# Designs tried in a protein design chat: VHH binders against Band 4.1-like protein 4 (epb41l4a). Part 27

Target 1, 289 residues: Band 4.1-like protein 4 (epb41l4a), of Danio rerio (Zebrafish) (Brachydanio rerio) (o57457r11to299)
Amino acid sequence: FYCEVLLLDESKLILTTQQQGIKKSTRGSVVLDYVFSHVNLAETEYFGVRYCDRSHQTFWLDPSKTLAEHKDLIATGPPYTLYFGVKFYAEDPGKLKEEITRYQFFLQVKQDVLQGRLPCAFNISAQLAALAIQSELGDYDPYKHTAGYVSEYRFVPDQKEDLEDSIEQIHKTLLGQVPAEAENNYLAIAKTLEMYGVDLHPVFGEKQAEYFLGLTPVGVVVYKNKTQVGKYFWPRITKVYFKETQFELRVLGRDCNETSFFFDAASKTACKNLWKCCVEHHTFFRMPE
Below, E stands for the ipSAE of ESMFold2; O stands for the ipSAE of OpenDDE; V2 stands for 0.75 times the mean of E and O plus 0.25 times the DockQ between their complexes.

## First folded at step 16 (VHH)

Design r2 (from p6 with Q1E Q5V S35Y V47W A61P K87R P117Q Q120L; framework vhh_ozoralizumab_d1; at its last look DockQ between E and O 0.53; V2 from the best seeds 0.52)
Fold by OpenDDE, look of step 16:
Structure r2 (fold): chain B 289 residues (1-289), chain A 125 residues (1-125)
Amino acid sequence: as target 1 above (289 residues)
Amino acid sequence: EVQLVESGGGLVQPGGSLRLSCAASGFTFSDYVMYWVRQAPGKGLEWVSVIYPGYGDTYYPDSVKGRFTISRDNAKNTLYLQMNSLRPEDTAVYYCAASEGVYEVSGTEVYTDYRGQGTLVTVSS
């Protein structure tokens, strides 16, 4: 059995039967423990390991299941590619207990921005990128950081020179910020962005209209054509149900009446995954800290 | 074939304790919502406890809250119900039930895709 776990720092952790005793009969929790230990993570509740099936659908590794029970993973064949990442985004990363936890959040969010999952306006992108540069390179030094030094790094999709110039200018203003401080400031800005911590699931509504359901730290958001058309906080969600490809979200209104919203997923597998992710989010964010 | 087999029922005095077990087979146990329900003589089916997949949230009606505890062992495909401080009104046939895709905070809607044959619990002096 051969697994490759891609970490947020772009390094790779190799898990094999010979070295770690990993087998198809191994529980997901064992894999998670190896990954968490490797990154020296104490606040493991926020994190997970995910994989993609042949259709590029993303699933979280279930700690209670054996690797063999992850049929969609096994069907991909070796090497089994896994991705370490944030599963539950803290509403306020600044309140995380451990510096290493915040650092991993920083890496995750930086990746989210780079891959376009977290859209940012130009000015925000420049600020975030400058903070990331401050964390990695430290203080601006005119002898070390000649014009164009930012071009060696990628921060956003389709990065252009005008953004790089802006990043360099902002970096000059961040003198004295240590890496931890810069990362905290990065997260403080990122958490205010609309798509921060949104786990998107494509679904269909009435008349086969395309929607996205977003699972967030505060609730479920509904998107139509990239426009938010609904937001329901977790405490208001009283029922989450699926059957075959049909998904139901029941929401308690202020008038104490319940309303059910119905959606269709592309497949039974997708619908089940949506349900599972929804239940896990609901459970995680309703539990008192 | 899906099977749910309850065990652990019997006669107990008021204030006593029992532990019920339910052995599950024929489906992916870890993915299912598991219920204990009961039916007293001459009464309808009553929800007793629920445990959800994943992080294992549990819910109880007021009638058994603080006295009953539901738990699951996914490795053994087994559901448990620890019943303490039993009362005569707890006398009933207890059933293990399973549902794949239901999550409800109130526990008022019990969807049972599968249900066992039940085990009799009698609380009497």
Scores: ipSAE 0.690, ipTM 0.865, lowest interface PAE 0.5, mean pLDDT 95
Fold by ESMFold2, look of step 16:
Structure r2 (fold): chain B 289 residues (1-289), chain A 125 residues (1-125)
Amino acid sequence: as target 1 above (289 residues)
Amino acid sequence: EVQLVESGGGLVQPGGSLRLSCAASGFTFSDYVMYWVRQAPGKGLEWVSVIYPGYGDTYYPDSVKGRFTISRDNAKNTLYLQMNSLRPEDTAVYYCAASEGVYEVSGTEVYTDYRGQGTLVTVSS
């Protein structure tokens, strides 16, 4: 058995039978524990390890099942690729207990911005990127940071020269911020963006109209054509149900009446995954910090 | 074919503790959401606790929060309920239940694919 776990710092953790005793009969919890120990996490409840099946659907590795029981992972064959990441985005990452936890959140959110999952306006992009540069390089130093130094780094999907100029200008204003401070400031800005911590699931409504359900730190958001058309906070969600491909979300309105919304997933497997993720989000986020 | 068999009920004094067990067979236990529900004499069915597959996330209604602990052992297909600081109002028949695809936050409405025959817990002096 041979797998690579891709970490958020772009390094790999290699897990094999000979090095760790990892076999198809090994439970997911053992794999998760190796990863959590490797990155020195104590606040592990926010994190997981995911995989993609051959249909490009992503799943969280189930700690209670053996690797062999993850049939869609096993079908991808050795070698296997796993992805460490944030499963539950803290609404305020500044309140996380340990700096190593905030660092992993910073790496995750930086990746979310780079990959376009967390869109942000030009000025916000420049500010975030400057904070990331401050964390990586430290204070601006004209003898070390010669013209064009920002171009060595990528922060957003379409990084243009006008953005890079803005990043350099802002970097010059951040003198004295140590890496952890810059990373915390990065998170403080990013947590306010609409798509922060949003886990999107494609679904269909009437006449196969396409929607997305976003599982977020505050609730379930319904998107149509990239426009929010519904938002239901976790405390108002009273039932999550699936049968075959049909997904039901029941919410309590301000008038104390309950209303159910129905969607279809592309498959039973996708519907069960949506249900599982939604229940896990509800459980995690309805508890006060 | 599916069986859920509860055990561990009995008579206990107020402030005491009991541990209930539920042996499951006939379905893939590790894939199911498991919960405990109870029915007090002359009352309706009340949700008491739930545990999900995977990391085993748990939660409870206010009436038992902090006193009851649900757990599962997927290798032994067994569900548990540890009940501490028992009160007379905890007197009820306790049922083990299993569901796929149902999650509700209230104890007033419950749907299960399967439910056991129950075990009686009596809290009295």
Scores: ipSAE 0.330, ipTM 0.691, lowest interface PAE 1.8, mean pLDDT 88
ESMFold2 (binder alone), look of step 16: mean pLDDT 82; pTM 0.832

Design r3 (from p6 with E104D; framework vhh_5c3l_4; at its last look DockQ between E and O 0.84; V2 from the best seeds 0.00; counts 0 for: unsure alone 64.9 < 65)
Fold by OpenDDE, look of step 16:
Structure r3 (fold): chain B 289 residues (1-289), chain A 125 residues (1-125)
Amino acid sequence: as target 1 above (289 residues)
Amino acid sequence: QVQLQESGGGLVQPGGSLRLSCAASGFTFSDYVMSWVRQAPGKGLEVVSVIYPGYGDTYYADSVKGRFTISRDNAKNTLYLQMNSLKPEDTAVYYCAASEGVYDVSGTEVYTDYRGPGTQVTVSS
């Protein structure tokens, strides 16, 4: 058995039968423990390991299941590629207990911005990137950081020179910020963005209209044509149900009446995954941080 | 073939304890919502306790909160119900039930894809 775990710092952790005793009969929790230990993580509840099936759908490794029971993973064949990441985004990363936890959050969110999962306006992008540069390079030094030094880094999709110039200008103003401080400031800005911590699931509504359901730290959001058309906080969600490809979200209104919203997933597998992710979010975020 | 089989029921005095077990086979146990439901004489089915997949979120009926504990062992495909401080009103046939895709926070509805034959619990002095 051979698997590769991609970490948020872009390094790779190799897990094999020969070195770690990993087998198809190994429980997911064992794999998670190896990953968590490797990154020296104490607040493990926020994190997980995900994989993609042959159709590029993402799943979280279930700690209670053996690797063999992850049929979608096994079907991909070796090498099994796994991705370490944030599973549950803290509403306020600044309140996380451990610096290493915040650092991993920083890396995750930085990746989210880079890969376009977390859109941000030009000015925000420049600020975030400058903070990331401050964390990586430290204080601006005119002898070390000549014009264009930011071009060696990537922060957003389709990064252009005008953004790089802006990043350099902002970096000069961040003098004195240590890496932990810069990372905290990065997260403080990022958490205010609309798509922060949103786990998107494509679905269909009435008349086969395309929607996204977003699972967030505070509730479920419904998107149509990139516009938020619904938001339901976790305490208002009383029932989550799926049958075959149909997904039901039951929401308690202010009038104490319940309303059911129905959606269709592209497949039974996708629907089941949506249900599971929704249940896990609901459970996790009912607990105090 | 899906099978659920309850065990551990019996006669106990008020204030006593019982531990019910449910052996499951024929389906992916770890993916299912597992429940204990009961039916007292002359009454309908009621949900006693539910344990969900994943992180093990649980539900308890108000009448059993603080006295009953539901748990699951996915490695053994077994569901448990620890019943402490039993009362005469707990007398019923207890059933183990499995459902795939139901998460109901209110616990007011009974959802069952599979159900065992049940085990008799009698609390009497």
Scores: ipSAE 0.729, ipTM 0.878, lowest interface PAE 0.5, mean pLDDT 95
Fold by ESMFold2, look of step 16:
Order: sequence, then structure tokens, then C-alpha cells
Structure r3 (fold): chain B 289 residues (1-289), chain A 125 residues (1-125)
Amino acid sequence: as target 1 above (289 residues)
Amino acid sequence: QVQLQESGGGLVQPGGSLRLSCAASGFTFSDYVMSWVRQAPGKGLEVVSVIYPGYGDTYYADSVKGRFTISRDNAKNTLYLQMNSLKPEDTAVYYCAASEGVYDVSGTEVYTDYRGPGTQVTVSS
């Protein structure tokens, strides 16, 4: 067994039979524990390790299954590629107990912005990027940071010179913020963005109309044509069910009537994954303790 | 060919304990929601406890909470129910049940895509 785990700081953790004794019979929890220990995490419940199958669908590694039981992962290798990341986005990252946890959240959200998964307007993009530069480089220093220094870094998908000029001007105003403070300020802004912590799953409604279901920290959001057309808070969701490709959400209304919403996934595999992710979100964000 | 086979039932005095087992085969056990349901004489099925795949989240009926513990061993394809502090009201046939794709926060609906023949539990002085 030969596996590369891509970490959020862009480094790799190599896991092999020879070095760690990891085999296809090894449980996912063992792999997760190696990764969590490597990044020195205690607040591990927010994080997971994911893989992509040959059809480019993404799955979370299941801690209770052996690696061999992850058939779609096993079909892709060896070698195997795994991705460490935030699985459950804290609604308020500022409440996370340890700085290392907030740092990993910062790295994840920075990646989300860079990859376009977390869209933000020009002024917000400039603020976030300036905070990221403050964390990475420290205080603006005119002897180190000559004109155009921002161009050495990428913070957003469409990083043009007018944005980079704005980033530089904001960076100059952040003098005195230590890295942890800048990272916390980054997260405080990012947590308010519409797509923060949204895990999108493509589905089909009546007459094959295309929708996305977003699994979010507060509930399930239904999107059509990038427009929110439904929002169901976790406490109101009473049943999550699938059979074959059909997915059902049952929601308790304020009138005490239950209403079921039905969607179709592209395949049984996609439907099962949507169900599993949805159940895991419901459990996590409705935890009794 | 799906098989569920319960064992571990019997006659026990009030306050006693029993451990039920359910051996499963013919499906991917680790992917299924497993449950114990019971049927007292002349009554319908009642959900006793549910255990979900993955993280192993559990549900217990109010009547058994704190006394019963559900668990699963995916390596052995086996479901368990540890029953402590048994009461005469726990007398029933206990069934092992399996369903795919179910998560119901109320826990009151009976989901029996597959169900075993049951094991009798009798709590009597």
C-alpha cells in the first residue's frame, strides 16, 4: 500500500505498508489517526480525509471501514491520493478551542476562496487577501515589500492588478497583527459569506429539473440556477432517506405538518454518498452534548 | 441470500441481564442501519434501539434508555443488544432488523427491509 495525503499547507504525508504497516485490511480510523497526529490536532471531529473516484466523485474516508472496503478508492490505485480537510465547518471558527484548529480552518477557507468555492466581492477579496498576507509575511516593510510584491502570491481566482493594489494598501493598515490574529480576522469575515461551509451535491427534481443540495452548518439549502430556493434547518429535518437513486428529506413545518421533498441523484453511489454526508451533518450540527 | 439470526434470548428474573446477538450475512453489513425491534404478546412492533453505520450513532426508545446498549462489530457482521435491569414489561420477541438508507430522528418508525425470525425474552419472577 502506497498513499499520499495532501495537507492544507500543500505538504504531503506519505503512508505505506513499509513505514506504518498500513494495509488494505487497515481501518480508515488508523489512517485518520496518523494524519491527525501529524498535524497535531486534538479537535479532530471537524476534519476528515477524502478521496476522488475514477468518475471524479468525492467521498470521505470512513473511519469504521477497512481501506479494502472503500472499493472506489481501491480501484484508483496504487498509488492512492487522499486529501486532508475540514469536513464540518464550524459556524463560528472563533469558538474553536485551539489555535492549531483555527489555523487549519484558515488554510481550508483560504483554499476555498482561491479555488472559487467561496465567492466574494472585490472589497471582501482585498480584505481577505490582505489578512492572509499579514499572516504569511507579517507587517508591511517598505524595504522588503517593493511595488508588485503581492503578485508573488495567489489569494483569489481572478487576481488582477487593481485588486493587488487594494491588497497592498490594506496590508499597510494591518501593522501589529500577529499571524494568529490575522487568521482569526480572516475567518471572522469569511464565516459570514453565503457559501461558507456549503457542501454542494447535484440532484434532480421533478421533470429532471437540475438543483443542488447544499449541506451547511445550519441546515440543507436547495439551489436552482445559483439561487437559493429552499432552506431547511437541521432541527426541522426529521428524516433523511434514500432508495436506489431517490433521496428524501422530511421536514417538520411550523404548522406541525411534515412535508417530504424528493430528489434524484445521478447514480446509486452518488445518492448513498449524499445520504451519508447529510446524516453526518445532521448528527454533527444537532449534537446533544 | 440475506440472513439475520438472533440468539441469546431466554428466561430471566426481574433485574437480570441478557445479551442478544444477531449474525448477519448476504449484504454489506457495514453500510446498513441495524436495529432491534420487539413485539410483546398481542401488540405491534416497537423500535427498541437503532445503530447507524459509520460513526455508530445510536437511538434508544425512552422505555429502555440507560438500561440497554446497542453495538455492532462490522468485522464479524454481528449486531448486539446488552439488556440490563430487565423488567417484566421487556417481555417480547426481539427481532434483528436491517435497512439501507434510513435516518429517522424520531426512531419510532419500524424499518425492516430484512428481519430475522426473532428470539424470545421473558422476564418473570
Scores: ipSAE 0.533, ipTM 0.760, lowest interface PAE 1.1, mean pLDDT 90
ESMFold2 (binder alone), look of step 16: mean pLDDT 82; pTM 0.837

Design r4 (from p6 with A98R T112F; framework vhh_5c3l_4; at its last look DockQ between E and O 0.75; V2 from the best seeds 0.65)
Fold by ESMFold2, look of step 16:
Structure r4 (fold): chain B 289 residues (1-289), chain A 125 residues (1-125)
Amino acid sequence: as target 1 above (289 residues)
Amino acid sequence: QVQLQESGGGLVQPGGSLRLSCAASGFTFSDYVMSWVRQAPGKGLEVVSVIYPGYGDTYYADSVKGRFTISRDNAKNTLYLQMNSLKPEDTAVYYCARSEGVYEVSGTEVYFDYRGPGTQVTVSS
């Protein structure tokens, strides 16, 4: 068995039968534990490992199943590619107990911004990028940070000169922030963005209207044309169900009446994945003490 | 072909214990929501307990909480129900059931796409 686990710092961890004794009969939890140990992570409940199937659908590695039971992963052959990342985005990452946990969240969210998954307005983009530069380079120093230094780094999908100028000006104002402080400030801003921690799933509603369901730290959000058109908090969700391609979300309204919303996924595989991700989010964010 | 076969039922005194087992085959057991559903004489079906795949959350009917324990062994494709402190009201046919795609917060709504033939549990002096 041979796999590469891509980490959030862009390094990789190689897991093999020869080095770790990992076989197809090994449970997913064992693989996860190697990854968590490698990154020195104790608050592991927020994190997971993803894989893609041959149809390019992404899934989380299930800790309770053997690798052999992940048939869509195994069908991709050896070698296998796995992706470490945040599975459940803490609603307030500033309340995470350990700095290493917040650092991993920072890396994940920075990637989300760079890849366009977490859109942000010009002013916010500039602030986030300046905090990322403060963390990476430390205090602005005119003898170290020569003209155009921001251009050597990428923080957003389409990084133009006017943004880079704004980033530099803000970096100059961050003097004295240590890396951990800058990273925490980054997260404090990013957590307020609409798409923070949103796991989007394309679906169809009534009359085959196209929507996305966002699984978020606070609940399920319905998007149409990038606009939020519905929001259902986890404590108000009473049933998550699918059959074939039809997905059902039942919610308890403020009038104490239950209402079901129905959506269609593109395939049974997509619908089952949506269901599983939704159940996992509900369990995590609605769990009693 | 899907098969569910219950065993372990019988006659017990009030306050006694039984352990039900359900052997499963013909499907990927670890992917399915498994449940115990019972039917008392002259009554409808009642969810006794549910166990979810993945994180393994469990739910119990209020009438059995603290007395019954559901568990699963994915390596053996077997579902269990440990029943302690049995009462006459627990007399019923107990069915092993599976479902796909259900997550219902109360755990009390009856869902299944397949169930076994059942095993009789009789609690009587």
Scores: ipSAE 0.503, ipTM 0.766, lowest interface PAE 1.2, mean pLDDT 89
Fold by OpenDDE, look of step 16:
Structure r4 (fold): chain B 289 residues (1-289), chain A 125 residues (1-125)
Amino acid sequence: as target 1 above (289 residues)
Amino acid sequence: QVQLQESGGGLVQPGGSLRLSCAASGFTFSDYVMSWVRQAPGKGLEVVSVIYPGYGDTYYADSVKGRFTISRDNAKNTLYLQMNSLKPEDTAVYYCARSEGVYEVSGTEVYFDYRGPGTQVTVSS
């Protein structure tokens, strides 16, 4: 058994039968423990390991299941590629207990921005990137950081020179910020963005209209054509149900009446995954810390 | 073939304890919502406790809160119900039941696709 776990710092952790005793019969929790220990995490509840099936659908490794029971993973064949990441985004990363946890959050969110999962306006992109540069390079130094030094880094999709110039200008203003401070400031800005911590699931509504259901720290968000058309906080969600490809979300209104919203997933597997992710989010965010 | 088999029932005095077990086979146990339901003589089916997949969120009927504990061992494909401080009103046939895809906060709308034959629990002096 051969696994490659891609970490948020872009390094790889190799897990094998020979070195770690990993087998198909090994529980997901064991894999998670190796990963968490490797990155020295104590606040492990926020994190997970995900994988993609042959159709590029993303799943989280279930700690309670053996690797063999992850049929979609096994079907990909070796090497088994896993991805370490944030599973549950803290509403306020600044309140996380440990610096290493915040650092991993920083890396995750930085990746989210880079890969376009977390859209941001030009000015916000520039600020975030400048903070990231401050964290990595430290204080601006005119002798070390000549014009164009930011071009060696990538922060957003389709990065252009105008953004790089802006980043350089902002970086000059961040003098004195240590990495932890810069990262914290990065997260403080990022958490205010609309798509922060949104786990998107494509679904169909009435008349096969395309929607996205977003699972967030505060509730479920419904998107149609990139526009938010619904938002339901977790305490208002009273039932989450799936059957085959049909997904039901029941929401308690202010008038104490319940309304059910129905969606269709592309497959039974996708629907089940949506349900599971929804239940896990609901459980995670409704329980007291 | 899906199978559920309850055990651990019996006669106990008020205030006593029992531990029910349900052995599951024929399906991926860890993926399913598992429930204990009971039926007292002349009464309808009542959901006693539910344990969900994943992080193991649980539900308890008000009548058993603080006294009963539901748990699962996925490695053993076994569901448990620890029943403490038993009362005469707990007398019923207890069933282990399987559900898929249901998460209901109130625990009142749980639909089962499979249920075991049940085990008799009698609480009497």
Scores: ipSAE 0.726, ipTM 0.885, lowest interface PAE 0.5, mean pLDDT 95
ESMFold2 (binder alone), look of step 16: mean pLDDT 83; pTM 0.844

Design r5 (framework vhh_5c3l_4; at its last look DockQ between E and O 0.84; V2 from the best seeds 0.00; counts 0 for: pae E 2.7 > 2)
Fold by ESMFold2, look of step 16:
Structure r5 (fold): chain B 289 residues (1-289), chain A 124 residues (1-124)
Amino acid sequence: as target 1 above (289 residues)
Amino acid sequence: QVQLQESGGGLVQPGGSLRLSCAASGFTFSDYVMSWVRQAPGKGLEVVSVIYPGYGDTYYADSVKGRFTISRDNAKNTLYLQMNSLKPEDTAVYYCAASEGVYEVSGEVYTDYRGPGTQVTVSS
């Protein structure tokens, strides 16, 4: 067995039978524990490891299953590629107990912004990028940071000259912020963005209308044409069910009446994954500790 | 093809303990929601406890909360129920049940497959 785990700092952790005793009969929890120990995490409940199948769908490694039971992963290798990341986004990452946990959240959210998964407007983009550069480079220093220095780094998907000018001006105002402070300020801004911590799943409604279900820290959000058209908080969700391609979400309304919403996934595999992710979110965000 | 077989029932005194087991075959055990349901004499089915796949989240009926512990061993395809501090009111036939795709907070019974049951009798 040979796998590489891609970490959020862009480094790799290599796991093999020879070095760690990892086999196809090894449980996912054991693999997760190696990764968590490597990055020195104690607050591990927020994190997981993803894999991508041959059809380019992503799945979370299940801690309760053996690696062999992850058939779509096993079909891709050896070698296997796994991706460490935040699975459950804390609603307020500033309340995470340990700095290393907040650092991993910062790395994840920075990646989300860079990859376009967390869209933000020009002024927010400039603020986030300035905080990221303050964390990476430290205080602005005119002898180190010569004209155009921001261009050497990528913080957002559409990083044009006018944005880079704004980033430089904001960076100059951040003198004295240590990396942990800048990272915390980054997260404080990012947590307020609409798509923060949203796990999108494509579904179809009545008449095959296209929607996305967003699994979020607060509940399930329904999107049509990038616009929120429904929001169901976790405490009000009483049933999550699937059969074949049909997904059911039952919600207790303010009127104390229960209503079921039905959606169709593109396939049984997609529906089962949606169900599993939804149940995992409900469990995590319904019973915080 | 699908088989669920309960074991571990019997006669026990009030305050005693029993451990029920359910051997499962014919389906992908680790993907299924597993549950214990019981039927007391002259009564309908009651959900005792549920254990979900993945993180192993659990549900317990109020009448057994704190006394019973559900668990699963996915490597052995086996479901367990540890029953402590047993009361005469726990006397029932206990059934192992399996369902795919259900997650509920309301205690509604979903049993795609159900075993033949094992008798638990709590009596002096």
Scores: ipSAE 0.336, ipTM 0.694, lowest interface PAE 2.7, mean pLDDT 89
Fold by OpenDDE, look of step 16:
Structure r5 (fold): chain B 289 residues (1-289), chain A 124 residues (1-124)
Amino acid sequence: as target 1 above (289 residues)
Amino acid sequence: QVQLQESGGGLVQPGGSLRLSCAASGFTFSDYVMSWVRQAPGKGLEVVSVIYPGYGDTYYADSVKGRFTISRDNAKNTLYLQMNSLKPEDTAVYYCAASEGVYEVSGEVYTDYRGPGTQVTVSS
């Protein structure tokens, strides 16, 4: 058995039968423990390891199941590619207990911005990128950081020179911020963005209209044509159900009546995954942070 | 062929303890919501306890909270119910049930599969 775990710092952790005793019969929790130990995490509850199936659908490794029971993973064949990442986004990363936890959150969110999962306006992008630069390079130094030094880094999709110029200007104002401080400030800004911590699942509504269900730290959001058309907090979610490709979300209204919303997933597998992710979010975020 | 088979029932005095087991086969046990339901004489089916897949979130009926504990061993495809401080009102046939995709805060479960049941009698 041979797997490669891509970490948030872009390094790779190799897990094999020969070195770690990893087999198809190995429980997912064992794999997670190796990854968590490698990155020196104490607050492991926020994190997980995910993989993509042959159709590019993303799944989280289930700690309670053996690797063999992850049929969609096994079907990809070796090398098995796994991705370490944040599974449950803290509503306020600043309240995380450990610095290493916040650092991993910083890396994750930085990646989310880079890959376009976390859209942000130009000014916000510039601020975030400047903080990231401050964390990595430290204080601006005119002798070391000549014009264009930011161009060596990528922060957003389709990054242009105007953004890089703005980043350089903002970086000059961040003098004195140590990496931990810069990262904390980065997260403080990022957490206010609309798509922060949103796990999107494509679904169909009535008349095969396209929607996204977003699982978030505070509840479920419904998107139609990139517009939020519904938001339901976790305490209001009373039932989550799926059968085949049909997904049901039951919501308690202010009038104490329950309303069910129905959606269709692209496949039974996708629907099941949506259900599982929804249940896990619901369970996780009922606990105090 | 899906099979659920309960065991561990019997006669016990008030205040006593029993441990029920349910052996499951014919489906991916780890993916299913597992539950214990019971039916007392002259009464309808009542959900006693539910354990969900993944992180193992659990539900207990108010009548059994603090006394019963549901657990699962995915490696053994077995569901358990530890029943302590048993009362005469706990007398019922206890069924093991499995559901693929239901999560409800009230503990209501739509059962896809159910075992034949095991009799639990609490009497002095």
Scores: ipSAE 0.745, ipTM 0.887, lowest interface PAE 0.5, mean pLDDT 95
ESMFold2 (binder alone), look of step 16: mean pLDDT 84; pTM 0.854

